# VH-VL binders against o60147: the designs that were tried, part 3

Target 1, 175 residues: o60147
Amino acid sequence: MLEKNKYLYIFRHIQTNQVLLSQGNVLKKTALFQLPYPLQKPVAPNGMRPAKLRKDHWVPLLKVEFPNESMFQSVFMQLLNYRKYRSVQPLTSDLLKLPIPVRRRKIMRQEVPNTIADLADILNKEKFPENSVRLQLSDKSDSEYADWPPSVQIDSEEIKLSRGFREKTTVDEAR
Key: E = the ipSAE of ESMFold2; O = the ipSAE of OpenDDE; V2 = 0.75 times the mean of E and O plus 0.25 times the DockQ between their complexes.

## First folded at step 12 (VH-VL; framework fv_lerdelimumab)

Design t12 (at its last look DockQ between E and O 0.05; V2 from the best seeds 0.00; counts 0 for: pae E 7.6 > 2, placed apart)
Fold by ESMFold2, look of step 12:
Structure t12 (fold): chain C 175 residues (1-175), chain A 124 residues (1-124), chain B 109 residues (1-109)
Amino acid sequence: as target 1 above (175 residues)
Amino acid sequence: EVQLVESGGGVVQPGRSLRLSCAASGFTFSSYGMHWVRQAPGKGLEWVADISSDGSYKYYADSVKGRFTISRDNSKNTLYLQMDSLRAEDTAVYYCARDRYDLYGYYPNAFDIWGQGTLVTVSS
Amino acid sequence: SSELTQDPAVSVALGQTVRITCQGDSLESYYASWYQQKPGQAPVLVIYGENNRPSGIPDRFSGSSSGNTASLTITGAQAEDEADYYCNSWDSSGNDLVVFGGGTKLTVL
């Protein structure tokens, strides 16, 4: 197959700190199913999925460049698998003691550090070549949630865009 | 070619143990969650167990909880089902199945690759 | 498999359209996946998500959902479509993580 760079795009919700994974630089509506339960179903510990995808609420968290699709697919599928099983874990006793709104906020606020730790754990377990994976963050201090393997080259520049991973076109700026 | 091949089925008496294996090839095994699904003769499909891609999380149907253990060895690309305290009602064809994750979204428990199955018969 | 209800049998005339249904509370929140199983063979995934077909599945197979009901539709049924059809879904409201319907035997006349 042709060698093509492949990007993993990770978004953060500006209010809740929830995380969504994407293969494209524009978030698709179906990505909301990565949050496995609707808001109206309280029986699940992580049932805090918004009813709609509001693209103005999702901003870049990080971008990962892989040298080929095989590496991308491996990491992306593992991240989704980690999130599936985290979403069905029983609540801790400390969380169960909290009022439901407070509990939900604490769970959601852990998604950024948990996702970054999961990504690093996967990359540490994979046998990728040294410096073959480029990581770029919106906030470089977020790299401190994990220890990164030699395969990862952390970009010195932060992602500067405040609205998605694409720059506005000239036509959009005229409006 | 993407394949799952079950082995270890056979005839066994009630109360005995049996270990099933599922050999994976043609894909990155460590990237996928895996499941066991069984089908009693002439009956429908019944989910048995699942295991996360790294093996850290395991879940079981109530009918087998405490008797069956799912495990995996990612270095050997192999999924296992240890079946203890077997009962006549455990008689079934046992399938291993790969959990599909759509790269355009998240659709858990869509089993896109199945093995051929291995028959377990529990009889006196 | 509990909590997902399918009719045990459905018939369709060759070349006609048939709908197989799957009902349950979990389908209010999650999509069903659909599997075709012929005698002596492993199941084959035919529909997942809302209406996605895996590679190799003919376009006469489609899926839909409304409320607590998922449907598998076969337009222009062919003799080779004669099989058992199962739905499954995620059930976070029960003790089991995954639930299958009881299956529907499709007969093509």
Scores: ipSAE 0.029, ipTM 0.641, lowest interface PAE 7.6, mean pLDDT 82
Fold by OpenDDE, look of step 12:
Structure t12 (fold): chain C 175 residues (1-175), chain A 124 residues (1-124), chain B 109 residues (1-109)
Amino acid sequence: as target 1 above (175 residues)
Amino acid sequence: EVQLVESGGGVVQPGRSLRLSCAASGFTFSSYGMHWVRQAPGKGLEWVADISSDGSYKYYADSVKGRFTISRDNSKNTLYLQMDSLRAEDTAVYYCARDRYDLYGYYPNAFDIWGQGTLVTVSS
Amino acid sequence: SSELTQDPAVSVALGQTVRITCQGDSLESYYASWYQQKPGQAPVLVIYGENNRPSGIPDRFSGSSSGNTASLTITGAQAEDEADYYCNSWDSSGNDLVVFGGGTKLTVL
């Protein structure tokens, strides 16, 4: 269990493209609190928080291995702050011209590249030791969304996708 | 050729049990979530249950929850539906369907492959 | 639980355009998929996501969405298009369980 403390997993919703951060390879129910938009009717509209976490509707986007938990915590908190900041930024004139549902979908589609870019930016500012951070992506092309600092070593192998978690787990009968 | 073939249907009395099977071929079965969907005679489609690719997650419609159990054996490329405490209202053609989803979030889940179905008749 | 509603029946003249609409709160959040079912046959996926057609589906089939609605449009209806059409999505009110519309019987005149 201690090993998970230095691993950041980022999950993406398979429809809305919303992003959740996870310490370790298992997505927790409390991860939903990361979403900046409150629950409204209808439940789980675009850009909103789902009523419940259905883990199997989330797929791993990337895995980051840090040298220690402290570095993980720093980056994790900064990512949350970046997301929060972005959520309160004024919408562009072009977005405002779109119907609300269309606008929300468009915004949600940008969550993945934005999150990746945020991660790279944070890591660039942190100036961690060279090759001290290991990054594994579900799609290698996603690495192109950002310029990565020398501290980041990108794995040649793509992360094996598993809905709800990084790796297979025991059957969850509580669902 | 991608194919799903249901089996195990038949006539049973209320309160009895029945187990359906769905044999998959032509694709990597273990990579896909699977669903059971049923259709009562002359009625519409009703989702019954789904199971994740590795079997870790199972979900059921309220109408069958507590009575039906979905499972899979990826080594045999087979999906199962254990139906217990059967009722007359469970009478239907039962389809297995493959859950297609896009990893990039632009294409929602959809059932792109269906079996031909197996008929379950619950009658006294 | 959230429901998807469809008109039970619609008609279209041969060669004309028809739109089948699905309505539900879940469609504000999620895309719809559409299935064609002919008598005695299994359903066939015809449209999913942002107007995506599976291989083998004629280009006269198209999809659209607006607000809490999703629509399947057949431009230039053919006789073989006569069938039942079902929309589906996830129930956004709880565990995002799969939900189907009640189905629409399309008659080609």
Scores: ipSAE 0.755, ipTM 0.884, lowest interface PAE 0.8, mean pLDDT 89
ESMFold2 (binder alone), look of step 12: mean pLDDT 89; pTM 0.933

## First folded at step 13 (VH-VL; framework fv_lerdelimumab)

Design t13 (at its last look DockQ between E and O 0.03; V2 from the best seeds 0.00; counts 0 for: pae E 9.4 > 2, placed apart)
Fold by ESMFold2, look of step 13:
Structure t13 (fold): chain C 175 residues (1-175), chain A 124 residues (1-124), chain B 109 residues (1-109)
Amino acid sequence: as target 1 above (175 residues)
Amino acid sequence: EVQLVESGGGVVQPGRSLRLSCAASGFTFSSYAMHWVRQAPGKGLEWVADISSSGSYTYYADSVKGRFTISRDNSKNTLYLQMDSLRAEDTAVYYCARDRYDLYGYYPNAFDIWGQGTLVTVSS
Amino acid sequence: SSELTQDPAVSVALGQTVRITCQGDSLESYYASWYQQKPGQAPVLVIYEENNRPSGIPDRFSGSSSGNTASLTITGAQAEDEADYYCNSWDSSGNDLVVFGGGTKLTVL
């Protein structure tokens, strides 16, 4: 009975508030492909991609425990799909009035509330058993970006770690 | 075995309607965005439409906007293309295609699974 | 109505290296994907996100990009590589979400 991974980890960037989705509690460099091209290329309307993954710049936003791996994979793929299609929406006239650097930063800061709303929308539309999905946030006020279905149990304890979802620096990567 | 199978093609007169179906098997259909791509006889590939994994977002090429409707039924693992007000220039093989997603990231518009296609001929 | 430009045809001698190019403004912002299509068959993805190969694609296929140009390289071309090759890209700035190149017919001599 194989159960590989049932946890969704979501990170935010401490400076830009961009969001990265992860199946693991430590970001892999390939997660940067979720963001627009590197700074030296033209950026997509929704932001820019840092040249290097600096793990100390990405902090926990939330963690979700699903009943099983298949539910995790379904929600993970749907979140990526929502993100793709949002990135191609026409910019509003209010955004177009802003200087490009200001516009870019404002779009990137929308990623946290948008991702949380997307997660809730997916969970509201799928039939998950009551209390079968455990949600833990770094800042519980972020739950206010969405209305959660009965399937979601919001953990009373916030994530307290300041660097990733682990309490210590990994022994394997330390020098 | 991962498969996409199109159906519903045929010969129709201009101005008529036709509905294409694409049956998916061997993967979690509700997790993937899906596309329709067409190829006129002897011509190149032309993107037609796409639909998000949940069905909440749809996009259309200008050539079909307002005439075609993409939809999906995730409970039946089926993608649809409703084609109204058909024109001779809509004559093509219509493919359904699965958008690729990497669990480590997102890669734009890489279609990793294609159906064999269904021929739509619009003529008087 | 594609913004991606490909040469209509290229030739390569058996066993030699060939490069098929795809050029367009959208490639300044997005990576290309590459498809192989043989007569009477559906397209097959051979390269995505610049230089990633799906499972089952031979390592003689590789991709690269620079500026607004993407390239598909076949090292040691074989007879079965004779096909039409298409690139595509994401284009959120145009009317169409996805654009394909016009295709390149590769002939192996």
Scores: ipSAE 0.007, ipTM 0.588, lowest interface PAE 9.4, mean pLDDT 82
Fold by OpenDDE, look of step 13:
Structure t13 (fold): chain C 175 residues (1-175), chain A 124 residues (1-124), chain B 109 residues (1-109)
Amino acid sequence: as target 1 above (175 residues)
Amino acid sequence: EVQLVESGGGVVQPGRSLRLSCAASGFTFSSYAMHWVRQAPGKGLEWVADISSSGSYTYYADSVKGRFTISRDNSKNTLYLQMDSLRAEDTAVYYCARDRYDLYGYYPNAFDIWGQGTLVTVSS
Amino acid sequence: SSELTQDPAVSVALGQTVRITCQGDSLESYYASWYQQKPGQAPVLVIYEENNRPSGIPDRFSGSSSGNTASLTITGAQAEDEADYYCNSWDSSGNDLVVFGGGTKLTVL
């Protein structure tokens, strides 16, 4: 149980590329509040439904193991703050020229690289001990979104998931 | 022509073991999570176990955990249920069912295809 | 473990509308699926993800949800709709296991 508290999981929505942060490998319902826009269900006839946690719509983006819970909490809170800061920034003129649905899609598509970059930036500033942070990525190429500090050790081990999350598929690898 | 066919049912004494099979045809078996669901005579449906498309993840009802083992052979398009330490309360028609989730996951999302079931009777 | 509860039996007159309700804490977070089972037959999926119909299911079948409840509605009940109906969802108590309701026997009068 204590081990759970030092793990950061970041999930990506398979359709919208939205990102959710989680303490441990189980998403809480409250994680849905991280989403700026309601999720659409393409498979539903009406396409629009109240957001519910559907773990099968999420795949792991990365897992981070911290030396302790305090370090986790610090990074977690900073990640949320970075996201909040971006959300209140004025939109670029180019984005404003686009229809709202298209604009939203473009913003959401940037969540993955932005979140990874944020994480790296935060870790660079924190100056944790060398090789004290273990980073696992579902897609190794995602590590290229940022320069990682010496405190980060990138591990190629497969991310273990809890009940309900989607396994990595060949379709995901083709992206 | 999607079809599931259960086999292996029969009458067994308590404490014995039985192995059920479910033969799948008409679809890409390896792409779907599979389930076992049972129904005691005159009773409702009870979920027993499920297995992910790859077989990497399995889950069990508390009533069978430690006694039953779900497995699959994707090369044979077959789902299995190894039932050990059988009890009288395990008496039921056992159905295999396909999870409609079709993209390599272990999130149950309704069962769109069912077999006709095989009867397992545990009695002294 | 979280449970899904259903009324054991309901009746509907031919051509009338009936609603079968499933209640459980897990329904706050997850969608329900519904199955029809006639005597001596395997269950048949009639509704999934709240209000989606599989191919071959008549449009008189519909699904809805509110709070901790999910409902199956048959608008214009037919004689062949007489069957047992089961709701299905997740156990949200921690293990994330599949769970069925107790079933509802529908009689068409």
Scores: ipSAE 0.221, ipTM 0.739, lowest interface PAE 2.1, mean pLDDT 87
ESMFold2 (binder alone), look of step 13: mean pLDDT 91; pTM 0.942

## First folded at step 14 (VH-VL; framework fv_lerdelimumab)

Design t14 (at its last look DockQ between E and O 0.05; V2 from the best seeds 0.00; counts 0 for: pae E 8.4 > 2, grease 19.6 > 18.9, placed apart)
Fold by ESMFold2, look of step 14:
Structure t14 (fold): chain C 175 residues (1-175), chain A 124 residues (1-124), chain B 109 residues (1-109)
Amino acid sequence: as target 1 above (175 residues)
Amino acid sequence: EVQLVESGGGVVQPGRSLRLSCAASGFTFDDYGMHWVRQAPGKGLEWVADISSSGSYKYYADSVKGRFTISRDNSKNTLYLQMDSLRAEDTAVYYCARDRYDLYGYYPNAFDIWGQGTLVTVSS
Amino acid sequence: SSELTQDPAVSVALGQTVRITCQGDSLESYYASWYQQKPGQAPVLVIYGENNRPSGIPDRFSGSSSGNTASLTITGAQAEDEADYYCNSWDSSGNDLVVFGGGTKLTVL
């Protein structure tokens, strides 16, 4: 049921730094479909998207607590929309000059800062009440990728999760 | 009731322009990406254009790129398609469609709500 | 490679099972969505993802995928299932962002 989820979970791949968005602290196998292929056929179909979800290869990047489910749903849908459209942007001339494996790695390394910037942009546009959104990061320095609106309260405590996924529901994960 | 209603279709000469509108009701319009899909008489479905929920990103099929402009006014819950330099091959029923984002499955381009369509005929 | 290929027509006897297929390179990476369209009507989403049915779609409709092929299966076909069926997918590697198959006309005998 979607009515009770007010938490956004964002995961990072330990090797590629690709990003996956999740409604729960356990990443579903279907989340891999968030990893689009770039435009143009020369990129191998599996070059940026792993064939299988290795749950132990995805670690927490950040968690966001919203005041309610409706606010979560709105932000989550907008984030997915940003990722969808960014994935189809034409590559820059500088990227096109690179060998394909190097180009793919550079594109994947942009996912963390891009996702964090997108989240902040959405939160600025939504005009949520001050201090109504709590952001917790695994590495607090990652907050430096964006300017956060007054609605965001950055938790002083970093996420101290083991590598991999949690099995609990979103309701049980607050510390 | 979730509803999409297209309007603005008609008969027009080649080289002329038309503007289509799609009025949305019964859902939070600015949370969804929106699409235009067309169908020539007796033919299959052809994707035309896509606009992000905020309106920040717009994408077009190669067949219409440079001639059509998709836009939206979220304050009026309305999607638009400006069609310039119309050609005979643009003759079709034009549908607006809502892109369903599956919060558990992440399935883009599943169009769960469609309008009734509006007919555009380009002929001399 | 970025195109979705469907057989133009398929027949099924009343009460029997039929599969409608959709094939293309994008389906190696993305699931197809399936639409039913009856004459003079807008398309209706019947399957999305691997095998998700929107509310109101009978459980005789199911979906599957393998490799670059997606399938729509109708078990126990009924007269009202006679329609055109389209697949689509997201194709971030092609020139067009969204691609539809050419459609399959299902005739129920």
Scores: ipSAE 0.007, ipTM 0.621, lowest interface PAE 8.4, mean pLDDT 82
Fold by OpenDDE, look of step 14:
Parts: C-alpha cells; structure tokens; sequence
Structure t14 (fold): chain C 175 residues (1-175), chain A 124 residues (1-124), chain B 109 residues (1-109)
C-alpha cells in the first residue's frame, strides 16, 4: 500500500510568538498542552498557557511534508522532546537578571528560532534521503536560523499568510 | 483608498432590533478580520465583537453576547452587526474597524482602519 | 477578567514630553495598541506592538512597555496632539477578547 504524505505544521502565536506543533493544518485543543503551565494562577496572563485555545490566534510558521508516517512521527516526537528538554534547563544568568514578565516575553520570542533550529538539528541527525522532506516557510528568511541537510528541500514559495492568518484561517471553529 | 463606511444606525425602542452594515473598499476584504467597536455618548471605546476573515470565528463582549450577531458577506465586501433585544445602554456610535496584521507577524492586532461610525440610539 | 487602566486626564506644555500609561495584567503577555481620538472623529491608530508607527503618524509618537504597563510617549507635544488616547489589548483571563482602556484626555497647554 502506498503511504500518504504527512504534514507537520508549526504554528506561532500572533502576539507571543509561542509555538505549537500540529499534525495537519488544523490545530487541536490538545495542542495547548504543549505550552508551559505555570504554578501560579491564573494561567494567563501570568502563565504561558492560556485557559483556552484561540485557534484563530495562531498562524502557520512552517509546513513540513514527509513522505511517510514513520518519518513524520519521528520528527514530531523529537521536536516535542527538544522543547521539553529546553523547558527544564536552567535559565541563563542574563535571563535571571530580568523581571519575570520581561523574561517570559523574551523566552517566548525565542521559541520560533529555537524551534526552527531544533527541526534542522533533528533532520540533520535523521539523515533522511536527499530531498525527501519538503519545507515551506511563511518567511523564507526564517530558514536562515539553521543549516538544513540535503534531505530538506525548501520551497521557493512562502506559505500564504492570508490562509493561516487569524482573520483568514483554514481552521474551522466547528472542527 | 482604503475605506470603511458604516450604515444602518438610527433611533429604535428598547427590545427592538437593528442591523448595521459596514461597507469596505480599497482592500481585499476577505483577507482581514473585522471588528465592531462602540462608543456611548461622552464615554470611552468599547469592543463589541470580531469576526475572522472567513467568518469561521466570532467573538463577543459579554455585554452583547446572546443579543448581537456579527457576520460578513465577503462577496459584497460588507460586515454586519445584527442587534437584537436592544437596550438603552446599547446607545452609541458604532464603528467598524479592520484588524491590522504585520505581514511578518511580530506585532499584530491593531485596528488600522476605522469607519466614521453610525449612531444607534435606543430610547423609549 | 482583566482590564486596562489609564489616567483619565494628563496635560503637557507645548513642545514638552508626555507619557500616557496603560496598566493591566494582560500587558504582561500581550502588546498594546494606542489610538488617538479627536472630538467628533473616529479613532486613529498611532502605535502598535512594541513601538510601531503606522504610516502618517509623526515620529514624536513612540511606544514602550514595562511589566504590566504600556506607555505612549509624545516627545515634543504639538497643539494638534490634544485628544483622547486609548490603549487596547487582549483580556488574557479568558478567551483573549479585545479590551480598551478607559481613555486619557491629553491637554496641550
């Protein structure tokens, strides 16, 4: 049986630049659990995880096409692990000098480049076949955050933000 | 020229309904989320509702939830606000506003285009 | 629910600098946008994000944020800057609904 292509979508929050991973172009409510949960209530604004997922506040950052489920799952899980690992690492002295709100904002702003770098690192380690993975970015300049292996083919066309933008999202509220 | 023009305002009695329209021109209407914002006489700005470009997402202020319905017809470049069960406290100038987004997405969500507003007066 | 608070009125001498501040828990997480409204007119976006000015807005307008506050600064206030100024952001306590501050009346002396 011919395997179907799988798509990894990485979304960014339009305000905080937090990142969510998604299987497909429709965010699920469970994606919210990817965000860190602060000990202090309320979850938001003090937390980095809002109480409810506003799907329309997330736009596609990049799209990765895999030729099969196995490759997709491998990368997907590794990305989650990378994030988890990063979240438990001690903060740098530089960050510790900042007020908590400023610190949190700075950390969130780094999620996009960090996630892109993570993806590139994972793909570099996987050593997939040449041009077997297709990468499309909303901003091609974001590809500069990392060196990409030969397995990755970067699309010349960017993701049209109009489709993933809050005002014109592909995510249906009913879904 | 990018423009929003509200219409449909007027004087109505409490409990009645009114439908506002906002005609958009000069830009690709279906690429933008839209908002209704109202301002009672001598008061500040109050957000009323927003709708995504496709209409898939609608959100309302608690003060109007269950009574107002935001909608849009992208084929007509028109935003609507159906106002039911109107109350005296709904008296205000109603503005439609376009939701601005930085294309490169670091600084989003502002209302960069506003209409001139339409006055709704709810009075017995 | 979270709210945004502003001083109801501030004054500035012509050519001087004034800062209008907006405070709210949501501002710890989200950016504020600022709107200028003159009598009988619709609001005009003057600052959004950290410090972004729309086209046509004078460079004397600037934005900043600190903690749970956002500020609009007018450096070298002009007579035409006399207006009401509103901040807005999202209410981060629930569904991130749009919220406006109460507005600040700026008088240019």
Amino acid sequence: as target 1 above (175 residues)
Amino acid sequence: EVQLVESGGGVVQPGRSLRLSCAASGFTFDDYGMHWVRQAPGKGLEWVADISSSGSYKYYADSVKGRFTISRDNSKNTLYLQMDSLRAEDTAVYYCARDRYDLYGYYPNAFDIWGQGTLVTVSS
Amino acid sequence: SSELTQDPAVSVALGQTVRITCQGDSLESYYASWYQQKPGQAPVLVIYGENNRPSGIPDRFSGSSSGNTASLTITGAQAEDEADYYCNSWDSSGNDLVVFGGGTKLTVL
Scores: ipSAE 0.695, ipTM 0.869, lowest interface PAE 0.8, mean pLDDT 89
ESMFold2 (binder alone), look of step 14: mean pLDDT 90; pTM 0.931

## First folded at step 15 (VH-VL; framework fv_lerdelimumab)

Design t15 (at its last look DockQ between E and O 0.43; V2 from the best seeds 0.00; counts 0 for: pae E 11.2 > 2)
Fold by OpenDDE, look of step 15:
Parts: structure tokens; sequence; C-alpha cells
Structure t15 (fold): chain C 175 residues (1-175), chain A 124 residues (1-124), chain B 109 residues (1-109)
């Protein structure tokens, strides 16, 4: 079993590319509250938040192993703040000229690279010890969305994905 | 060759039970979510149920909820549909279908592989 | 639950262009997938996502979306394109359950 207290998992929705942060490899229902848009009826698309957490529609984007829980918590909270800040920024003229559904989709598509960039920025500012943070991605190419500080060691092994919002375990592999 | 083969269909009386199977081959079965979709004679496609790759999550259409049970045995590369309390309106060709998956872990709402279906007829 | 609506039947002259449209609230958030079904055969995925074709699907098939609609376009219809076409998406009103449109019968004249 993984030590959940020092592992950050970032999940993406398999179609919308919306992003959820998780302490540990299991998404909680409360994770939906991370989405910045208010709940409206219909919840989606108007609210841009699913009515319920359909866990199997989320897959790990990346996982980060921190040296301790304190470092995890610091980065986790900063990520939430970055996302919140971004959500209240004025839309660009290019976005405003688009129909609302198209605009929403375009914004959602940017959540993955934005979140990765946020993570890198936060880690750059934190100045953690060299190679003290382990980063593993489901797609190694996603690491190109940011410049990573020396504190980050990128794992050459990609996350083995399973539908159902979790990484494949040794038990899964044995099946 | 990637393929799905349904079996277990037949003629049954209302209230009876039937178990369908879908044998998968040519791909890593436990990487994919699976679905049952049915089609009544001369009618359109109706989604019945889906199950996550690990089997941890199951969802059903309201029309079959409480009566049908979707399951899978990844060690046997087989998808199942237990159908209880069958009704005349359950008469249909039942297809199993695979969620689309790409190497980067993108799962669009698309069923890229279908079986040829198995006919279930519920009649008195 | 949300519905996906399709015209029950459309026709196109050989070599001409036809658009089959699917309408539903879910399509504002989710992409549609399109399936072709010929008599006595299983459905075949022809378009998914924004405009993706599976291997083996002719390039005359294309997908588009606008607002709460998704469309399948066949540019230069062939006789073999005569079939039923179904759109598919997730019902965004609850547990994102799979939902199909009612289907469109395409006749090639």
Amino acid sequence: as target 1 above (175 residues)
Amino acid sequence: EVQLVESGGGVVQPGRSLRLSCAASGFTFDDYGMHWVRQAPGKGLEWVADISSSGSYKYYADSVKGRFTISRDNSKNTLYLQMDSLRAEDTAVYYCARDRYDSRGYYPNAFDIWGQGTLVTVSS
Amino acid sequence: SSELTQDPAVSVALGQTVRITCQGDSLESYYASWYQQKPGQAPVLVIYGENNRPSGIPDRFSGSSSGNTASLTITGAQAEDEADYYCNSWDSSGNDLVVFGGGTKLTVL
C-alpha cells in the first residue's frame, strides 16, 4: 500500500481533460468541489461540474512523491490557489468571440498543461532538495509542458493506467 | 485479431433468467471498460450497462437496473450479463462493446469494437 | 435523463454531401460518437471525439459540433453508405450514463 499522505495524484477527465487533485490514488467524492464553476442545473454543461463523481471517467495524469506530508500539503494548497486564481481571470478576446460551448471546451483543454505548469512553478519556488521529489507521468510527453527544477526527478516509467481512477497494482498485473 | 464474441442468447419465458457471455480476444482485456448494448427488433440502439476495466464500477440503464448484473472475469477475458426477471421488452440482440483506448490513456466516449451480438427472445 | 435527438430519415444523391445531426444538452460538454449500422450487422464506429476517424473509415466521413449539436457529414456519398447512423454521448444530468440517439436512416439515391 502506498503512503497516501505524501503522494499527490492529479487526475484528468478522460474526455473533458478537467483536472482533480488527490491525496493518494483514490479520488474522493469531495474532489468535485475543486472545480471552480458553480453548480447549476443542468450541472453539465452549464455548471462544468459533473453531478456525481464518475470515478472511472478519471485517470491518473501524474503522481508526485514528496519527502513528507508537509511538503505535500504545501504544494497541494498552492495548486488549488493557482487554479482558483486562474478561474477568476478575465477571458481573452479570442475566447470571448467563441460560442460558449466551444469556449468552455477550449478552456477545459488547457487545464492539463496549465496544471502541469503550475506544479512546476510551485516546485521551482519551493526549492526542495535536489531529487527529493519524484514525478511520474502517464504520458512522459506531458513533462514538456514545463521546466522542472533540480528537486524533481522524473521517472522514466510511465504510470500504468486502469480505468477506475487508479494506477495498476501488482495485483492487477497478476490478473 | 481483436474480437468480441457474445453467447448465451436464446428463447426464455417472462420472469426467467438468462446469462450472457462475451469472450474477448486479441487485446489486453483488463485495460478496457466494457459495455452491453441491445437492439430490439427493428429498433435503435439502447445502452444497457457498463463496467470499468477492473470491475470495480458498474452502471446500468434505468430500464434494467435491479434486474440485470454486469460482471467480468479478467482472468478469462470474459464479460457477463446476468439477466433476471426478464420481460418481453428485453427482447433484443445484445452486443458487447469495448471502450476506445489510446496509448496515452485517452478514453473518448466511443466503442471501437463490437461483437456480432446474441439474440435474446422473451416470450410466453 | 437527457436525450439525443436525430432525424429518423434522410436521403442523399450519389456523390453528394449529407449531414446527419444529433442534438442534446450533453453535447455542449461531451463529444459525440457516431456509428454506422447496416442490416444484419453490428454497429461500426465511424467518428469519435472532435473529428477522429478510426482506421479503415473513409475520409469522406467527418464530424463536427456546434452548441448542443453534433454532426456527421458524408462528403461524396457512396452507395455503400446507405445505413442507419446513431450518435452517442454521455448523459450529463446524472452519472454520465451512455445514451444513444434514435438513429437516422440514410438512403442513397
Scores: ipSAE 0.787, ipTM 0.899, lowest interface PAE 0.7, mean pLDDT 90
Fold by ESMFold2, look of step 15:
Order: C-alpha cells, then sequence, then structure tokens
Structure t15 (fold): chain C 175 residues (1-175), chain A 124 residues (1-124), chain B 109 residues (1-109)
C-alpha cells in the first residue's frame, strides 16, 4: 500500500445537487462516470450525467483527512458502494406517487444529505481511534445531516472559497 | 461597492470586429464564473457566453459560436468578449454578469451582479 | 425545444397579489432564477434557487416551483414593481448552456 491519497474530497454540483467523490483536490473528467446516465425508464433515480466536466459548477462540499491510505481506501470504496446500491434500488411508493419531473428533482436533491449520512454511518461502524479523522465542510450546517462518532474531529474552519480545495496563490494566475 | 463596468461598445459595419471589456471590483474575481448576456432593442435577454472561474472552460450560444470568444484576465479583474464577423442581429446592449456560484453555492446561473451594459450597433 | 415560456404581459391592481410563471422542460431538473428590469436599467436578481431573496429585495417577492413550472409571486404589488420580469435556467435539452424566458411585462393598475 502506498502512502498516497490520505484525503477524500467530495464535490457538489451547484445546480443539480449531485455529488462526486475524488481522491484529489481537483476533479478529473473521469469522475463523471460515477453518475449513471438516466435510464430511458421513468424510474431512474440519479438524474443526468453532464456532457462535460465544468470545474466551476462543482464546488467543495467536504474534505476528510485520514491518517493512512488503508483507512482512506476502506471508506472511499464503501461510499462508492453505498451510492451504487442506491442507484439500483427500485423507487419507493412515496416517490412513485410523484410526477416524473418532481420525482427526479427530489432524488437529486437527496444526494448531498445521503452522502453525508453514508459517510457518518461508515465512520461510526469502522471504530477508528478517537480524533483520528479530520472533517472539514464548506458549510458547517451540513454536519447536521448526521451524528458523528468520536473518531471524527469536525474542523471549526470552513473550506476556503477561493479555488475549490486549494489555497489561493499569491499570484492570481491559472496554471 | 461590488461593481461590473462594461466598455468597448460602439457603431460598427457588418463583418467588422469589436472587443468588449468588463472591469470587476469589490469582490474576488477569480472565484466566480462570468457570463455575457445581450438584449436587442425592445427584446428580451439572450445568454451569449460563459467562462469558468479559472478561464479553463468556455461555452457559447449557438448564435455566436465560432464568431465570439470569451476570455478573462484574473490578474486585472477583467472579462472580455471578442466579437468577430459581426452581423445586424448582434445589435444589442451587452451585459457582463457574475454567476452567484461559489464553493458554497447551489444556485448556478443566478446572475447576482450585472454591469450597466454597453451598446453595440451593427449597421451599414 | 428547451425554451422557457412566459406570458408576455400580466396586470395587477395596486396592493393585490400577482404570479408570473415560467415553463419549460429544463425546470423539471433545475431551479429558475428571476430578474426584474426597469426601463433603461440592467436586470436585478430578485429570486434564486427554491425561494431565496438577495439582500435588498423586498419581502413581497417570493418564488416557487412545481413540475416544469416556476413562479414569481409579488404580494401587495406596488407601483414601483412595474417592470419586465425574466426567468432563466440551465438548458437540459438544448445546445446552449443557459436559457432565458421571453420576459413578462408587469403592469400595476
Amino acid sequence: as target 1 above (175 residues)
Amino acid sequence: EVQLVESGGGVVQPGRSLRLSCAASGFTFDDYGMHWVRQAPGKGLEWVADISSSGSYKYYADSVKGRFTISRDNSKNTLYLQMDSLRAEDTAVYYCARDRYDSRGYYPNAFDIWGQGTLVTVSS
Amino acid sequence: SSELTQDPAVSVALGQTVRITCQGDSLESYYASWYQQKPGQAPVLVIYGENNRPSGIPDRFSGSSSGNTASLTITGAQAEDEADYYCNSWDSSGNDLVVFGGGTKLTVL
């Protein structure tokens, strides 16, 4: 195992509320494949995959720091599995009662709360040492979607808004 | 306080070029996506172009694709629109607009700051 | 296609409530934003997202959405609310990234 990617980065789409998981602080275009295309059937729960990755439409939601690669890999893979499992479940009776456009909007709006709750559920079950995992959010009120275990230290400082997860450089230039 | 100021409009013959500028002040320019929106006399608003906060991604309305180029210089807090091969239907007031997008924003294409507009008239 | 449709004109009596609507397929998946434009002025954002009002916009402005329709509601309409109103959204089915509605002229009687 390599001592790389101790960080989990999670992004939110600013219009659709869809979520992307990343090992790096910059989204790769391949991350879009975490979003299934809408099925032709009206029961597709995940909404649409954008045709292209537009980085300024994907904003930081949260960042998690793990002490080692093994803990990161365990949590990352479990999160992906939770999302995949949700994408293949049949719709609930409550959702089936809604008109299709309303249903799709409600499903996409749930991705942020669902992802945060899933992360907390995983961390509660993993029994990591106290204060071993540092959580930083862009909006601290989002922590209210879940109850966090003692292993999680929620950073008092929100993620800076200058350039996603990176600190703003002293020179305002793109690379 | 927070302000966008367009310039570079004028009267021009069909087939000619103009370059519009939009000077930003009072906010961290490189945190925001920027748009150009135009309005022909007596008509509604029409989206023209969009550029990501870093300048890495650019998008255009079909009506201007291949003729207009959006760009930005984050070191000068300035947005640009290079308008080539101008046509009569390009006659409009051109606004620059700030997308309310930020790392906490869920509300994209909510244009929360607009400039005063600059008039482009394309006529023979 | 992906156009947002607005009625071209709507009237309201002073002090009464009016609703301006915006319809389109894109609104099934995205929220509308609403802009007020008075003659000779730039548009001003009045409502975005579900029902968020920027600082400085009077409480009488509110927004809602249902299905493919978004609505801007003005309660207790004032003479100063007479203006053109536009909605916009992402374009979920067209070639353009952003689409605006055609605008609604509000007349306060």
Scores: ipSAE 0.007, ipTM 0.518, lowest interface PAE 11.2, mean pLDDT 80
ESMFold2 (binder alone), look of step 15: mean pLDDT 90; pTM 0.933

